# VHH binders against Uncharacterized isomerase mll1393, part 22

Target 1, 302 residues: Uncharacterized isomerase mll1393, of Mesorhizobium japonicum (q98kn6)
Amino acid sequence: MQTRNYLLYDVFTTERLAGNPLAVVLDCKGLDTIAMQAIAREFNLSETVFVLPPDNPKHKNRIRIFTPDYEMPFAGHPTVGSAIALAELAGESGAGIFVLEENIGPVRCAVSRHDGAAFAEFDLAKLPEPLQLEADPQAIGAALGLAPHEIGFENHRVAFWSAGVPYVTIPVANLEAAGRIRLDNQAWSELAPRKSEWAFASPYVYCRETVNHESAFHVRMIVPGTPSYEDPATGSAAAAFAGAIMHFDAPTDGISQLWIEQGLEMGRPSRIRLELTVQGGKLASARIGGHAVKVADGKLFI
Below, E stands for the ipSAE of ESMFold2; O stands for the ipSAE of OpenDDE; V2 stands for 0.75 times the mean of E and O plus 0.25 times the DockQ between their complexes.

## First folded at step 12 (VHH; framework vhh_8h63_2)

Design t1 (from r4 with G98D; at its last look DockQ between E and O 0.73; V2 from the best seeds 0.00; counts 0 for: pae O 8.0 > 2)
Fold by ESMFold2, look of step 12:
Structure t1 (fold): chain B 302 residues (1-302), chain A 121 residues (1-121)
Amino acid sequence: as target 1 above (302 residues)
Amino acid sequence: ELQLVESGGGLVQAGGSLTVSCAASGFTFSRYAMGWSRQAPGKERELVAGISSGGSTYYADTVKGRFTISRDNAKNTLYLQMNSLKPEDTAMYYCARDDYGRYDYPYFDYWGQGTQVTVSG
């Protein structure tokens, strides 16, 4: 039987037992896809990363990313978490820039470390684009267990955005409204746009009121299903949400860094940093970043 | 309530053909991906074919080229045309629906009671 080491990291957090958990399986040369998928099923986390030697020797590593049920070409918190985990294994103490090879291509990562709190960020490969959505606030409210007047704040309205994975971005009045949300799968199935031929887009609920004064927005992301699943921290949704921020808040030219808090209601407080570079009134580039901390390590007997 | 009712199973000689169908009710059929699974005696249930709401299809390697999945949204009916049947295709065949669009690939968590297909020969 072969033994493989693994690491467990909590991503988008400086505190253990918060954020979005990630398993990182080391030295995966020789594992086939069926084995990787089975290991990801065993961990039963949002994603598990499998670390491989790079195809290009100038790159840090190749990684493969699996949900319990299928392989992904790229995902946000696995990229942040593996970048930090690999940098820490190498003994690096400061900022470093390196490339992780992912199925979508090379991903340039920047890692910095300070007093036990490592931070990583990467540029979005695709900027957010608006998608058409005909949504009625009463129907959205019914699907979330909220009254129609609790949908929206300021000039923010329900919209549909994608920076690769599309999300229905749903402004709600305040923290109290966000805290009462209960997704009705049947009601959602009647109004939801699809994110693919196989799946409905998930609701991404947000408000301006925040628990942490440093946060720009409080958000929740719920995957439909029986049972529905609330994600602690969703990088691809933050990327899509950048489109809503650009559209409704229209930040001025320059660089804006925004912290987005997520996962508070489900008990895994998380923070995602969104960096927006605006030129000529348009989004020129954006970055997703966050901290991650090691929680555990161990061996797989496989 | 969700109901999936299969029909059309029976006994057929090896090399023959058979169509099974599934009447669906209790949900807006056109909005969901649908599929067929089967369970042979002494084996685990396996996904045989899937069809998205927009008509994209999936087939297991063991049936590819021999089986065709289709849907009629006006009649809330799912079909599986099975050609060139082999004794190994003998199984209970189950109609299936996705879990409220949860998965971004063909995966189905809701099953009917099944219809028996027996291939002799």
Scores: ipSAE 0.631, ipTM 0.861, lowest interface PAE 1.2, mean pLDDT 92
Fold by OpenDDE, look of step 12:
Structure t1 (fold): chain B 302 residues (1-302), chain A 121 residues (1-121)
Amino acid sequence: as target 1 above (302 residues)
Amino acid sequence: ELQLVESGGGLVQAGGSLTVSCAASGFTFSRYAMGWSRQAPGKERELVAGISSGGSTYYADTVKGRFTISRDNAKNTLYLQMNSLKPEDTAMYYCARDDYGRYDYPYFDYWGQGTQVTVSG
């Protein structure tokens, strides 16, 4: 039996018991994949991060990300949360840039503090690209429990975008419509595009109307299945959504920061900052950022 | 109503072969990943093999090279060919539908009643 410290963070929030929860297990040298997977199952969070020494001494740490079922090459809130956790652990109070080694490769992270709250952001490794959508938008709406006229606002229409993980981006009329959404899993499975050989793409629902006036969009991401579950904050979806924004809103050249509120309906309010760098009418780069707050620490006796 | 009905289980000697089948109904079979899990007495249910709607396959390390999962979409049937059977393969084998896959890992949550496979040493 060995004792290892762990941290619990709520990511994409400044409030404890909100945001997307993350477990960060420290000093994981000597743990094999089987053990890490088992520990991830024990925590039973969407993701658990295991911190290791970096392979490159110039980098801060190596992190491995596990769902309860499998290892992931990358994920947004684990990256943000880990960056903040490691910065805080190191006693870094100022702005800093460092690299986290992930399965996907090295990820450059910037950590800062705004109004006393820790903030981390990272560059998208892959920019969003449009995918072919074969599903009928009306049917998609029906699968969400919405009427056809509730799908869309302004020039925004149902689309399919991927920045590594594909999402069906579904504009809806307003907050009321967004809040009424209940995914019919059977209907969705019959019409939705696939994100892999094994799974259907998730709906990423958004509207211009927001609860917080500082937020540019209100969103919901629901993972289909039995049961389905809703994610409080989805970085990968925000990355994909950047494509939709570029396509439908066509922001002017320069840098724009958009706050995305998520997880409100499910009771874990979250905010993701999407920063877009637009050059020549094209997305040159994008960043995902957010806050994170430590909610717990403890020890594993395994 | 969704139904998964397994068949083909039985008693087989070690080193022998057996094919179990699963008849699926109540959903569009061709659009779903399917798979087999097994549960031995006193053990947790474990994933044995999966096959995507596109035909990609997944196998547990314990059965790689010995088991083959396949599907016939026209017949709404899933198969598991088991070769070189071992006593440790003794279990109730369950047909399952992947209704909760996150990305590229099978996750089964609908099951049949199972078919018993017993391998004697």
Scores: ipSAE 0.016, ipTM 0.261, lowest interface PAE 8.0, mean pLDDT 91
ESMFold2 (binder alone), look of step 12: mean pLDDT 83; pTM 0.845

Design t2 (from r4 with G98E; at its last look DockQ between E and O 0.08; V2 from the best seeds 0.00; counts 0 for: pae O 10.9 > 2, placed apart)
Fold by ESMFold2, look of step 12:
Structure t2 (fold): chain B 302 residues (1-302), chain A 121 residues (1-121)
Amino acid sequence: as target 1 above (302 residues)
Amino acid sequence: ELQLVESGGGLVQAGGSLTVSCAASGFTFSRYAMGWSRQAPGKERELVAGISSGGSTYYADTVKGRFTISRDNAKNTLYLQMNSLKPEDTAMYYCAREDYGRYDYPYFDYWGQGTQVTVSG
């Protein structure tokens, strides 16, 4: 029997028992893919990260990211959470800029400490692109249980965006409308585009009205299924949403930093920071970031 | 109501062929990925083959080259053509549908009653 230490972090939050939980399993050299998948199933969190020595000695570590069912090449909150966890294990010298090797490639992470909380951010590898949406926006709203007048605000309209993983971005009138959404799986299946050969794209609901003064948008993301799953904080969706922000809000040149609140209705308040660098009226680069806090640690007897 | 009704099972000699079919109703068939799973006594259900709404296919290693999944969207019917059958192919075969596109891989959560395929030899 071998033992391996693990950490449990809540990501995209400064508060324990909020945000998107992440298990980080340390010192995973010699652990095969079948074992990693089984451990991820045991934790049964959105993702579990397995920390490995880097292939390039100039990099901090290699990480592998698993859902309970399969391995991912990259994911947002696991990257933020891992960067913070590894920096905290290294003490004060662990803060700064370093590279995590992920299956998608090297990911540059910046870790800092502000107001007693650890923060990490990474550059988007792919900027958001618009996709064609064939479905009637009002039918999409009806699949969420909303009336036509509750879909849209200002010049914002239903759209389909991807910065790697595509999402149907759905503006709603206000917090009251956002709070009433209930996904009708059958209705959604009739009109949703696919995000891949096998999966439907998920709805990403947003409005300008927010609970927290510091937030630019309030959002909800629901994965279709029986039962449907509401994600507390979705980095890949925030990345896609940057496209909608650029298209509809058209920020002026320069750097904009926006906090996006998510997970409030499902009981895990979360905050994702989206940094947009606009040059010549176009998005030149973007970053996803947030805080994370350690919740627990322990040992696996594997 | 979702209904998946399999038919076409039976007793077949080893090396023989058999086609099973599935009549689907209660949902827009062409919108969904479909698959076939099987379960032998005392064993876990095993995904045998899948077909996406666009016609892309998946096969378990144990059946590749021997089994062919297909669909007829106009008739709401799923097929599994099984050639070169072996005794280990003996199982209850279930028509299956995806869970509203939840998973980004071939995985099916809704099952019919099944049709028995027995390979003797």
Scores: ipSAE 0.622, ipTM 0.855, lowest interface PAE 1.2, mean pLDDT 92
Fold by OpenDDE, look of step 12:
Structure t2 (fold): chain B 302 residues (1-302), chain A 121 residues (1-121)
Amino acid sequence: as target 1 above (302 residues)
Amino acid sequence: ELQLVESGGGLVQAGGSLTVSCAASGFTFSRYAMGWSRQAPGKERELVAGISSGGSTYYADTVKGRFTISRDNAKNTLYLQMNSLKPEDTAMYYCAREDYGRYDYPYFDYWGQGTQVTVSG
């Protein structure tokens, strides 16, 4: 039996018990994959991160990311949360850039403090691309429990975007409509675009009306299934959503920062910052960033 | 440890029936979409059938009306009932799990080692 320290962070929030929870297990040298997977099951969070020494000494650390069921090559909030956690452990109070080694490769992270709160961001590995949408947008709306007139605002229409993970981006009229959404899994499975041969893309619903005036969009992401579940903060969806924003809002050249509020209806308010670099009317690059706050620390006796 | 283990393959006469199974372990089976693919010699792997976590099914045009995909969540088992088998159905049949992860580069599925189905004319 060996004692290892772990940290719990709430990611994409400055408030404890909000955001997307993350477990970070420290000093994981000597743990094999089986043990890591078992520990991830024990925590039973969407992801658990295991921190290792870097392969390249110029990098900060290697991290391995596990769901309760499998290892992931990359994920947004684990990256943000780990970056902040490691910076704080190092006693870094200023802005810093370092590399986290992940299964997909090295990920460059920038950690800073904004108004006293820790903030981390990273570049999208893949820019969003449009996908073909064959499903009837009205039917898609109906599967969410919304009337046809509640789908869309301004020039925004139902679309299908992917920055590695595809999402059906669904504009809705307002907060009230967004809050009323209940996914009919059966209906969704019958009409939604597929992200694979037998799985369906998740709905990413959004509206211009926001609870926080600083937020540009209010969003919900619901994963279809039995049971379905809602995610408090979805980096991959925000990445895909950048495509929709570019298409429908057509931001001018330059750098724009958009805050996306998520997880409000489910009781875990989150905020994701999406930064867009636009050149020549095209998305040149994008970043996902957010805050994270330590909510707990402890010891594993394994 | 995630595992998908196919079984039930074999030799069957044209027009016959066969059921292949996939035993899943190491993950919450009921929460994932599952599917069957097959690969014949010299051909690309192709979708045969899929089933969502909610039980919705999808079939390739080549097997519609003949094959039925189902799942038993209590047994963590995926099934493919194959009826009216044809020589063209001869292939290695693979069980696959869909990844419901939020962010993965690249997008990936998990596959078993396959079970051989041979249909004689």
Scores: ipSAE 0.000, ipTM 0.224, lowest interface PAE 10.9, mean pLDDT 91
ESMFold2 (binder alone), look of step 12: mean pLDDT 83; pTM 0.832

Design t3 (from r4 with G98L; at its last look DockQ between E and O 0.67; V2 from the best seeds 0.00; counts 0 for: pae E 4.0 > 2)
Fold by OpenDDE, look of step 12:
Structure t3 (fold): chain B 302 residues (1-302), chain A 121 residues (1-121)
Amino acid sequence: as target 1 above (302 residues)
Amino acid sequence: ELQLVESGGGLVQAGGSLTVSCAASGFTFSRYAMGWSRQAPGKERELVAGISSGGSTYYADTVKGRFTISRDNAKNTLYLQMNSLKPEDTAMYYCARLDYGRYDYPYFDYWGQGTQVTVSG
């Protein structure tokens, strides 16, 4: 039996018991994949991060990300949360840039503090691309429990975008419509495109109306299934959504920062910052960032 | 109503073969990934094999090379051909529909009642 420390963070929030929860297990040298998987299952969070020494001494750490079921090559809130956690552990109070080694490769992270709150961001490894979707707005609306006229606002229409993970981006009329959404899993499965051989793409619902005036969009990401579940903050979806924003809003050249509020309806308010660098009318780069706050620490006796 | 009905289980000697089947109804079978899980007494349920709607297959390491999962969309039927059976393969075998959830991993959202497979040594 060896004692290992772990941290619990709420990511994409400054408030404890909000955001997307993350477990960070420290000093994981000597743990094999089987053990890591078992520990992730024990925590039973969307993701558990295991921190290792870096392979490259110039990098800060190696992190391995596990769902309760399998290892992931990359995920947004684990990256953000880990970056902040590691910075805090190191006693870094100022702005810093370092690299986290992940299965996907090295991820450059920037950690800073804004108004006393820790903030981390990383560059998208892949820019969003449109995918083919033959979507019937009426069918989409029905699957969400919305009327056809409640789908869409301004020039925004249902679309299909991927920045590695594809999402059906679904604009809705307003907060009321967004809040009323109940996903019919069966209906969704009948019309939704696949994100892989094994799974359908998830709906990423958004509207221009927001609860917080500082937020550019209000969003919901609902994962179909039995049972379905809602994600409080979805970095991969925000990355995909950058494509929709570029397409429908056509932001001017320069750097723009957009805050996306998520998880409000499901009771874990979150905020994701999407930064877009636009050059020549095209998305040159994008960043996902957010806050994270430590909720707990403890010891594993394994 | 969604239904998965397994059949074909039974007693077989070690080294023998057995095919279990699953009749699916109540959903568009062809659009779903399907799979088999098994649960032995005192053990956790484990994924045995999966097959996507496109025909991609997944197998647990314990059954690779011995088991073959297949599907007939026209018949709404899932199959698991089990060869070179071992006593360790003794379990209740469950037909399952794979979830269309967030993660690209075989995760089942609906299960049948199961069919018992017993391999004698």
Scores: ipSAE 0.287, ipTM 0.703, lowest interface PAE 1.4, mean pLDDT 92
Fold by ESMFold2, look of step 12:
Order: structure tokens, then sequence, then C-alpha cells
Structure t3 (fold): chain B 302 residues (1-302), chain A 121 residues (1-121)
């Protein structure tokens, strides 16, 4: 009789029952792709990670990342959550810098403790780039149920950015405006740019006003659909948003670290750390990071 | 008045061919991925073919190589060419507007009344 142990972590949070949940299935040598996909569908979380021995013995592990319906080459919160989970399994000597092998390639992770909890971060493989936005910013605001005066703050404007997955970055006036958004999916589908041949790009709503004093921005990310879905914490969107920060805030050369709060309105408070390294007025590198906490563990009987 | 109206179904001998069509109205057809699903009596609905707004295609393994999906954005029309038909292809065929919401997997957000395809042998 075979079993596989699994861990359940909440990622981008120091508190259990918040953040973005992740299942981590251990010791997955011998599971084929069909089995992994079936297990991911059973968990029915945004992603499930399967831990395998590394191909390169200098690397920590290979991981495979599945949504309920298909395998991904890479994803942000699964990388953070897996790095922390694997480091915690190794005990206090498990912290440090190591490599996780992912379908996209090796991913260098740093695991440490921050604010009394486990923290991991990784370098972005792709830096954000601007994309052309044809839609009227006021029409975009209307699709969110906001008046024209509620769109924008300071010099920040609606824009379209990608560090792999493109997002429509939408500045709003304050927390009150952010809290009132309701995505009109039909209106959005008529004006939004595409993130791929198959799907419309998601709105990433942000404001300077924050609930937590330590946060630089408050954000919400809504996947369009019928029904729409609000994501508790979106690493790929924070990566794209780094482009908007560079463009509109124009931070000076050096290293800047900022916290982005997300998921508060939908009831899973989350925090993503974005680190920007600026040289010559340009983004030289960036890192995405956050905390994760173990929520549960168990056995799969398969 | 969002509408998807299928036509072209009928009775076909095994090994034969049939084209079904779907007229779309009430939305900007060219902006959406579209697809064909089918449902046999007592079975779950199955997505058999999809076509992106840019023309990229998807086919279920059960129909790959036999079915061809296409679209005419000028006429707001979706097509499914079905060749080498088998009795197992007997089903109600539905035109669907596809969306890739949570987790980027396809689902139907709008569908027509369907057109019956019956394959006899």
Amino acid sequence: as target 1 above (302 residues)
Amino acid sequence: ELQLVESGGGLVQAGGSLTVSCAASGFTFSRYAMGWSRQAPGKERELVAGISSGGSTYYADTVKGRFTISRDNAKNTLYLQMNSLKPEDTAMYYCARLDYGRYDYPYFDYWGQGTQVTVSG
C-alpha cells in the first residue's frame, strides 16, 4: 500500500487561514503526470506542488506545479511556499540559499526568518515591460463601478504591464474606492486587452492608502469570468506592477523594498514583498518574496 | 439579446462528414474564444474543439485529426467540420462562448440550444 505525505501552507502571510493556500505533496518519485494532475484536481487549490529529487545533486529539489486542470512551468506563491516548506523540513539548518528546479528552469530561492516567521524570496526571471493599452481609462473605471475622479492618484495612470503575465494596472483614489469595485464582466470583455490568445487580462487595482502602516500599496486582483474570482495574493501581478512603480514613482538608484497588501476585502489578508534594484534609473533586477505558515499535514492514500 | 444559434445537424452514415455552424449575436464575436461542446444522452457535456480570438485551435483527443474548428469574424459565425464520423459522435452539439476564468481552464459562459448530430451504421 503506497501513501504520500502532503503539507498545506498558507503563502504570503504570517497568519494561518489567510494568504494564498498551497498543497505540497512530498516524495513524488514514481507518480506520473496523470496521477499528479488528478491529485491537483482533488485539492482544488490554485496550485498544488509535487516534490521530486533534483536532477542536479547541488540543487535542493525539483518541483512540479499543477493547477486543477494543467501543469504550469512556474508560479510565484508555489515557489515561495515550497521553498519555505522544504527549508522547515530540514530544520534550522535548512535556511539559506538554494535552487528549486522548475519546468521553466532553475529558480534561486533565499529562505530566512523575518518578523519571527519563515520568509522566502526569488529573483524575477523577466523584468516588467510596458504594453500598449488601447482602452479609455475612464471606461475601465466604469467597468469597475468607479467614477472618473476615482481613477488615478498623483501621477499614476492606468497602464498595461507584463513580467510574463500581463495585467492592467489601475490606480484608484483610496481604500474606499478600492473597497467598492465590482467587476462588470461584460463591460470588461468589450474593452480589455488580452493576456493571451485565449483570455482577457485581469485588472490589478491599487492605491497608495493602506490598511497596514508598513504597506506601500493596497491592491486587489480580479480574474474576469462568469463568475469572476478575486485572488488573495498574486506574485505575477506584483512583478508586473514593479513596472508601474518604476515608471510613475521613479525610485532612485539603489535597493528598494516595499510591501504590497492584498486579499483584505475577500477575507484572506496577504502581503507580498517586492524588492527593486535600480541602476542608472533603470530596473536591474527584482525579487518577489513573502512569508508562509504551515496549516496542516496528512497522507494521501493512492 | 446574446444569442448563439446552431444549425447544420442531421443524420449521417458512419464514415461520413458534416459541417455544423453557429451564428453569434449580441456581443463582439471577434474578441472571444469560441468552442463546440457535445452531450450524448446520459453523459456529461464534453468540450470537443476550441478556437481562440486569434485563430489558435484546441481539440479533444477523441476528435483530433477528424474535426476542424474555424471562425469567420466578418460573419460572426463559428464552424465545425466533422469528418470520419463514428456512432460515438452521436450527440447534441452546442456552440459555446468560452472563457478561461479561475485557474485558466475553459468553461462555457454562454451556449446555444444545440443541433443534433446522429451517426448511424
Scores: ipSAE 0.266, ipTM 0.685, lowest interface PAE 4.0, mean pLDDT 90
ESMFold2 (binder alone), look of step 12: mean pLDDT 83; pTM 0.838

Design t4 (from r4 with G98V; at its last look DockQ between E and O 0.67; V2 from the best seeds 0.00; counts 0 for: pae E 3.8 > 2)
Fold by OpenDDE, look of step 12:
Order: sequence, then C-alpha cells, then structure tokens
Structure t4 (fold): chain B 302 residues (1-302), chain A 121 residues (1-121)
Amino acid sequence: as target 1 above (302 residues)
Amino acid sequence: ELQLVESGGGLVQAGGSLTVSCAASGFTFSRYAMGWSRQAPGKERELVAGISSGGSTYYADTVKGRFTISRDNAKNTLYLQMNSLKPEDTAMYYCARVDYGRYDYPYFDYWGQGTQVTVSG
C-alpha cells in the first residue's frame, strides 16, 4: 500500500461545484494500467488523470487519462485541468508554457492568471474538417424533440464536423428550444452518423442566444445511450464546432476569441474559450481554453 | 420494445466448446455494434467480445484466440463461439447492444437476461 495525493478540480469554470469535474492523481509512478483503471472507477468521474514523470525532461509531465471504463488518448478538460493543477503545484503564479505528454503526443499548454483565476489553453492538434452528413435535418430535430422550424438560425444548418472526434452540430432557434431538448436515443440511433465502428456521433446543439451576454454561443452536448448523459463542457466538441463557425460565420482574418457557455441546463455551468486564428479566410489554428478551480484534495491509500 | 434474448448456455467440461446466441428485436440490428459481457459470481461484469456493424471485432485478452463473435443481420442474431473453455469462463453471459460513448470503445447500453455458462474442471 502506498499513499498518493489526489486533487479534484472543476474545469472550465471559476466556480466550485460547476464545470467539468476532474480527478488528478499525483506521483503515479509504479501504477500499472489495471490499477489506474480501477482508481478511475473508484472516482467515477468522466475522466481521471494520472500524473507521471515526463519521458522527455524538457516536458513538464506525462499524463494518462482514464474514464471509468477505458483509457483515452486525449481529452480537453483533463488537459486544461491538469495544466492548471500542475502549474499551481509548482507555485507558478505567472504565465507559463509547458508541454504535457499524452497518448496522442506532446501537448503544448499555456497557463496564465486572469483576474486571479487560473486559465489554461492548448492548441488543437487537429483542425476541424467537415464530414458527410446524410441524416435529414427534420429527422434530427424530431430526435431532439424539436419542430422543424426550430432547427437552424441565420444561415446555420445541421452539419457534421470532426477535429478528431466527430459531432453532429445542430443549430437551434433559441435558448427556449435548446432547453426543451430531450434526446430520443432510439430515434437518434436510427439516423445518426457514426463517429467510430462502435458508436454513433453525439449531438452538439448550439444557439446564438445566450444566457451570458459575453458568450458567443450557448451549447449542449448529449451523449446518447441508456442512460444518456449530458456533458457540462466538451472541449473536443468545441474544437469540431470551430469548423461550423468558420463555415457559417466566416470570420475575418485575425484572431478571434469566442466564449461558449455549456452545462447550464444540467446545472454545471461551464465556459470554454475558443480562439480562432484565421488567415486568408481559412482556419490556421485554434485553441481551447478555460479556467479551473481546485475543489478538493486528499490521499489515496492504494 | 427492445429485446435481447440469450440462449445456448449450459454445462460443459473444461476444454469443451459451446455456442451462445442472442436474438435481437425492437431495433435496427444491423446499425448497432453488438457484444457479449459476462459476470461471474462475486466479480464485476466484464466485456468479453464486441462486433461492430461493419464486422470489426474486439476481444478481451482473456478470451482471445478461444472465442469468436459473429453476427447474422438477416436473422437479427448475435453469436459467441466459445472454444477451449476453462473453469474461469464460468459466468452469466449477457448479450448487449453497444451504445454511444465519448470515445471509440464498445460501451453497452442494453442487456439481455443472460444465459448461464458453467465449465466444470
């Protein structure tokens, strides 16, 4: 039996008990995959991060990300949360850039503080690309419990985008429509495109109307299934959504920062910052960022 | 109504073979990845094998080389051929429909009632 410290962070929020929760287990040298998986099950959070020494001494740490069921090669809020956690542990109060080693490879992270709140961002490893969508927008609307006229706003239409993980991006008329959404899992499964051999793509619902006036979009991401669940903040979806924004809004050249509010309906308000660098009318690069706040710390006796 | 009905379980001697089947109804079988899980007494339910709609397969390390998962979409039936059975394979075997997930992993959302497989030593 060894004692290992762990931290709990709420990611993509400055408020405790909001955002996307994350467990960060420190000093995980000597833990094998089986043990890590078991610990992730114990925490029973969407993701648990295990911190290891880096393979490259120039990097800050190696992190392994686990769901309760499997290891992930990458995830947004674990990256953001871990970056902030590690920076805070190091006593870094200023802006810093370092690399986290993940299964997908090295991830460059920038950590800073804004108005006393810790902020982290990372570059997208993959830019969004459009995928073919064969589903009928009307059927998609029905699967969400919406009327046809509630699907779409301005020139935004149902689309399919991937920045590594594909999402069906579904524009809806307003907050009221977004809030009324109830996913019919069966209906969705009958029409949704696949994101892999094993799973259908998830709906990423968004509207221009927002609760917070500083937010550019209000979004919901619902993972179908029995039971279905809603994610309070989905970095991978925001990355995919950058494609939709580029396509439908066609932002001018330069750097633009967009705040995305998520998780409001499910009671864990979150905010994701999407930064777009546009050159020649094309997305040259993008960043996902957000705040994180420590909500707990403790010890594992395993 | 969604239904998964397992059959084919029974008592078999170690080293023997057994095929379990699952009849699916109430959904478009061909669109779903399907799989088998098992649960032994006092143990957690574990994924045994999965097969995608495209025919890709996944096996737990404990059954690789011994078990074969297959499907007949025309019959809405899932199969698990189990060879070289061991006493540690004794469990309730559940047919499952693979659900949605955040990532590419066979996650099950619906289960049958199961069929008991007992391997005697």
Scores: ipSAE 0.312, ipTM 0.721, lowest interface PAE 1.3, mean pLDDT 93
Fold by ESMFold2, look of step 12:
Structure t4 (fold): chain B 302 residues (1-302), chain A 121 residues (1-121)
Amino acid sequence: as target 1 above (302 residues)
Amino acid sequence: ELQLVESGGGLVQAGGSLTVSCAASGFTFSRYAMGWSRQAPGKERELVAGISSGGSTYYADTVKGRFTISRDNAKNTLYLQMNSLKPEDTAMYYCARVDYGRYDYPYFDYWGQGTQVTVSG
């Protein structure tokens, strides 16, 4: 019988039992796709990562990323969590800048220590672009259980953005409004744009008021469905949200680093760092990053 | 109340053709992707075909070139035209609705009662 070691990390957090959990299965050479999918289903986490030797020896590792149901070409918290896990496994020689090979292609990761904890970030391959939204903002608010005056703040308005995966970005008045949202899936199905031919785009609710004084925004992301699912920390949505920030806040040239808090209402507090590099009033580049902390390790008897 | 009602199944000789249909109610049909799955005796239910709200189609490798999925949004009706039928196509055929907002492929959240298709060899 083969045994394979695994690590369990909580990503986008410095505290255990928060953030977005990730299983990292080590030494996966020779493990076929059917087995990887079965193991991911066994863990039943948002994603499970399988670590393989790199194809290019100058790269750190190849990783494959699975939900319980299918393989993904790339995902934000698995990339951050894997980068940190692999760096910590390697000790001092593992910190720094390296490449993880993912099905989408090579991903350049930077691992460091930040505030006394391991931190990783990666460059966005695609910057956010605005998309046309036909839906009435008041109808969107009603689908979330909010009154019209609770939608919007300052100059921020409901919009539709994508940095690969599109999201409906929905400003709400404050933490109290954000805390009360309840997605009416039927109402959402009548008004929402698509993220693909097979699925509606998800609402990404945000406000300027925050629980943590170091956060720039408080957010919630709900995947529509029966039942709906609230994600603790959503890197692709933070990437899309950078477009809304650029459009409505119009930050000045230079580098800005923003902490976005998520997952507080659903019970897994998370923090995503969004770095924006602005040149000539336009977004030149962006990074998604965060902390991760080891929660457990063990062996799979497979 | 959400309802999917299949019809049009029956017995057909190998090499023959058959069309099954599905009447949908209780939701805004034109807003959802739809599909067909099937389950043969002693086998797992498998995806057969899907069609998005915009008309894009998906087919399992086992039926490509032989089956055609279509929809009539005015009648809230989904169709599956099955040509060049083989004994291996014998199964219960289920009309299904794609789960909105969960997956980026035809993943079904609701099925009808099914209609039996039997292909004699």
Scores: ipSAE 0.276, ipTM 0.676, lowest interface PAE 3.8, mean pLDDT 90
ESMFold2 (binder alone), look of step 12: mean pLDDT 82; pTM 0.814

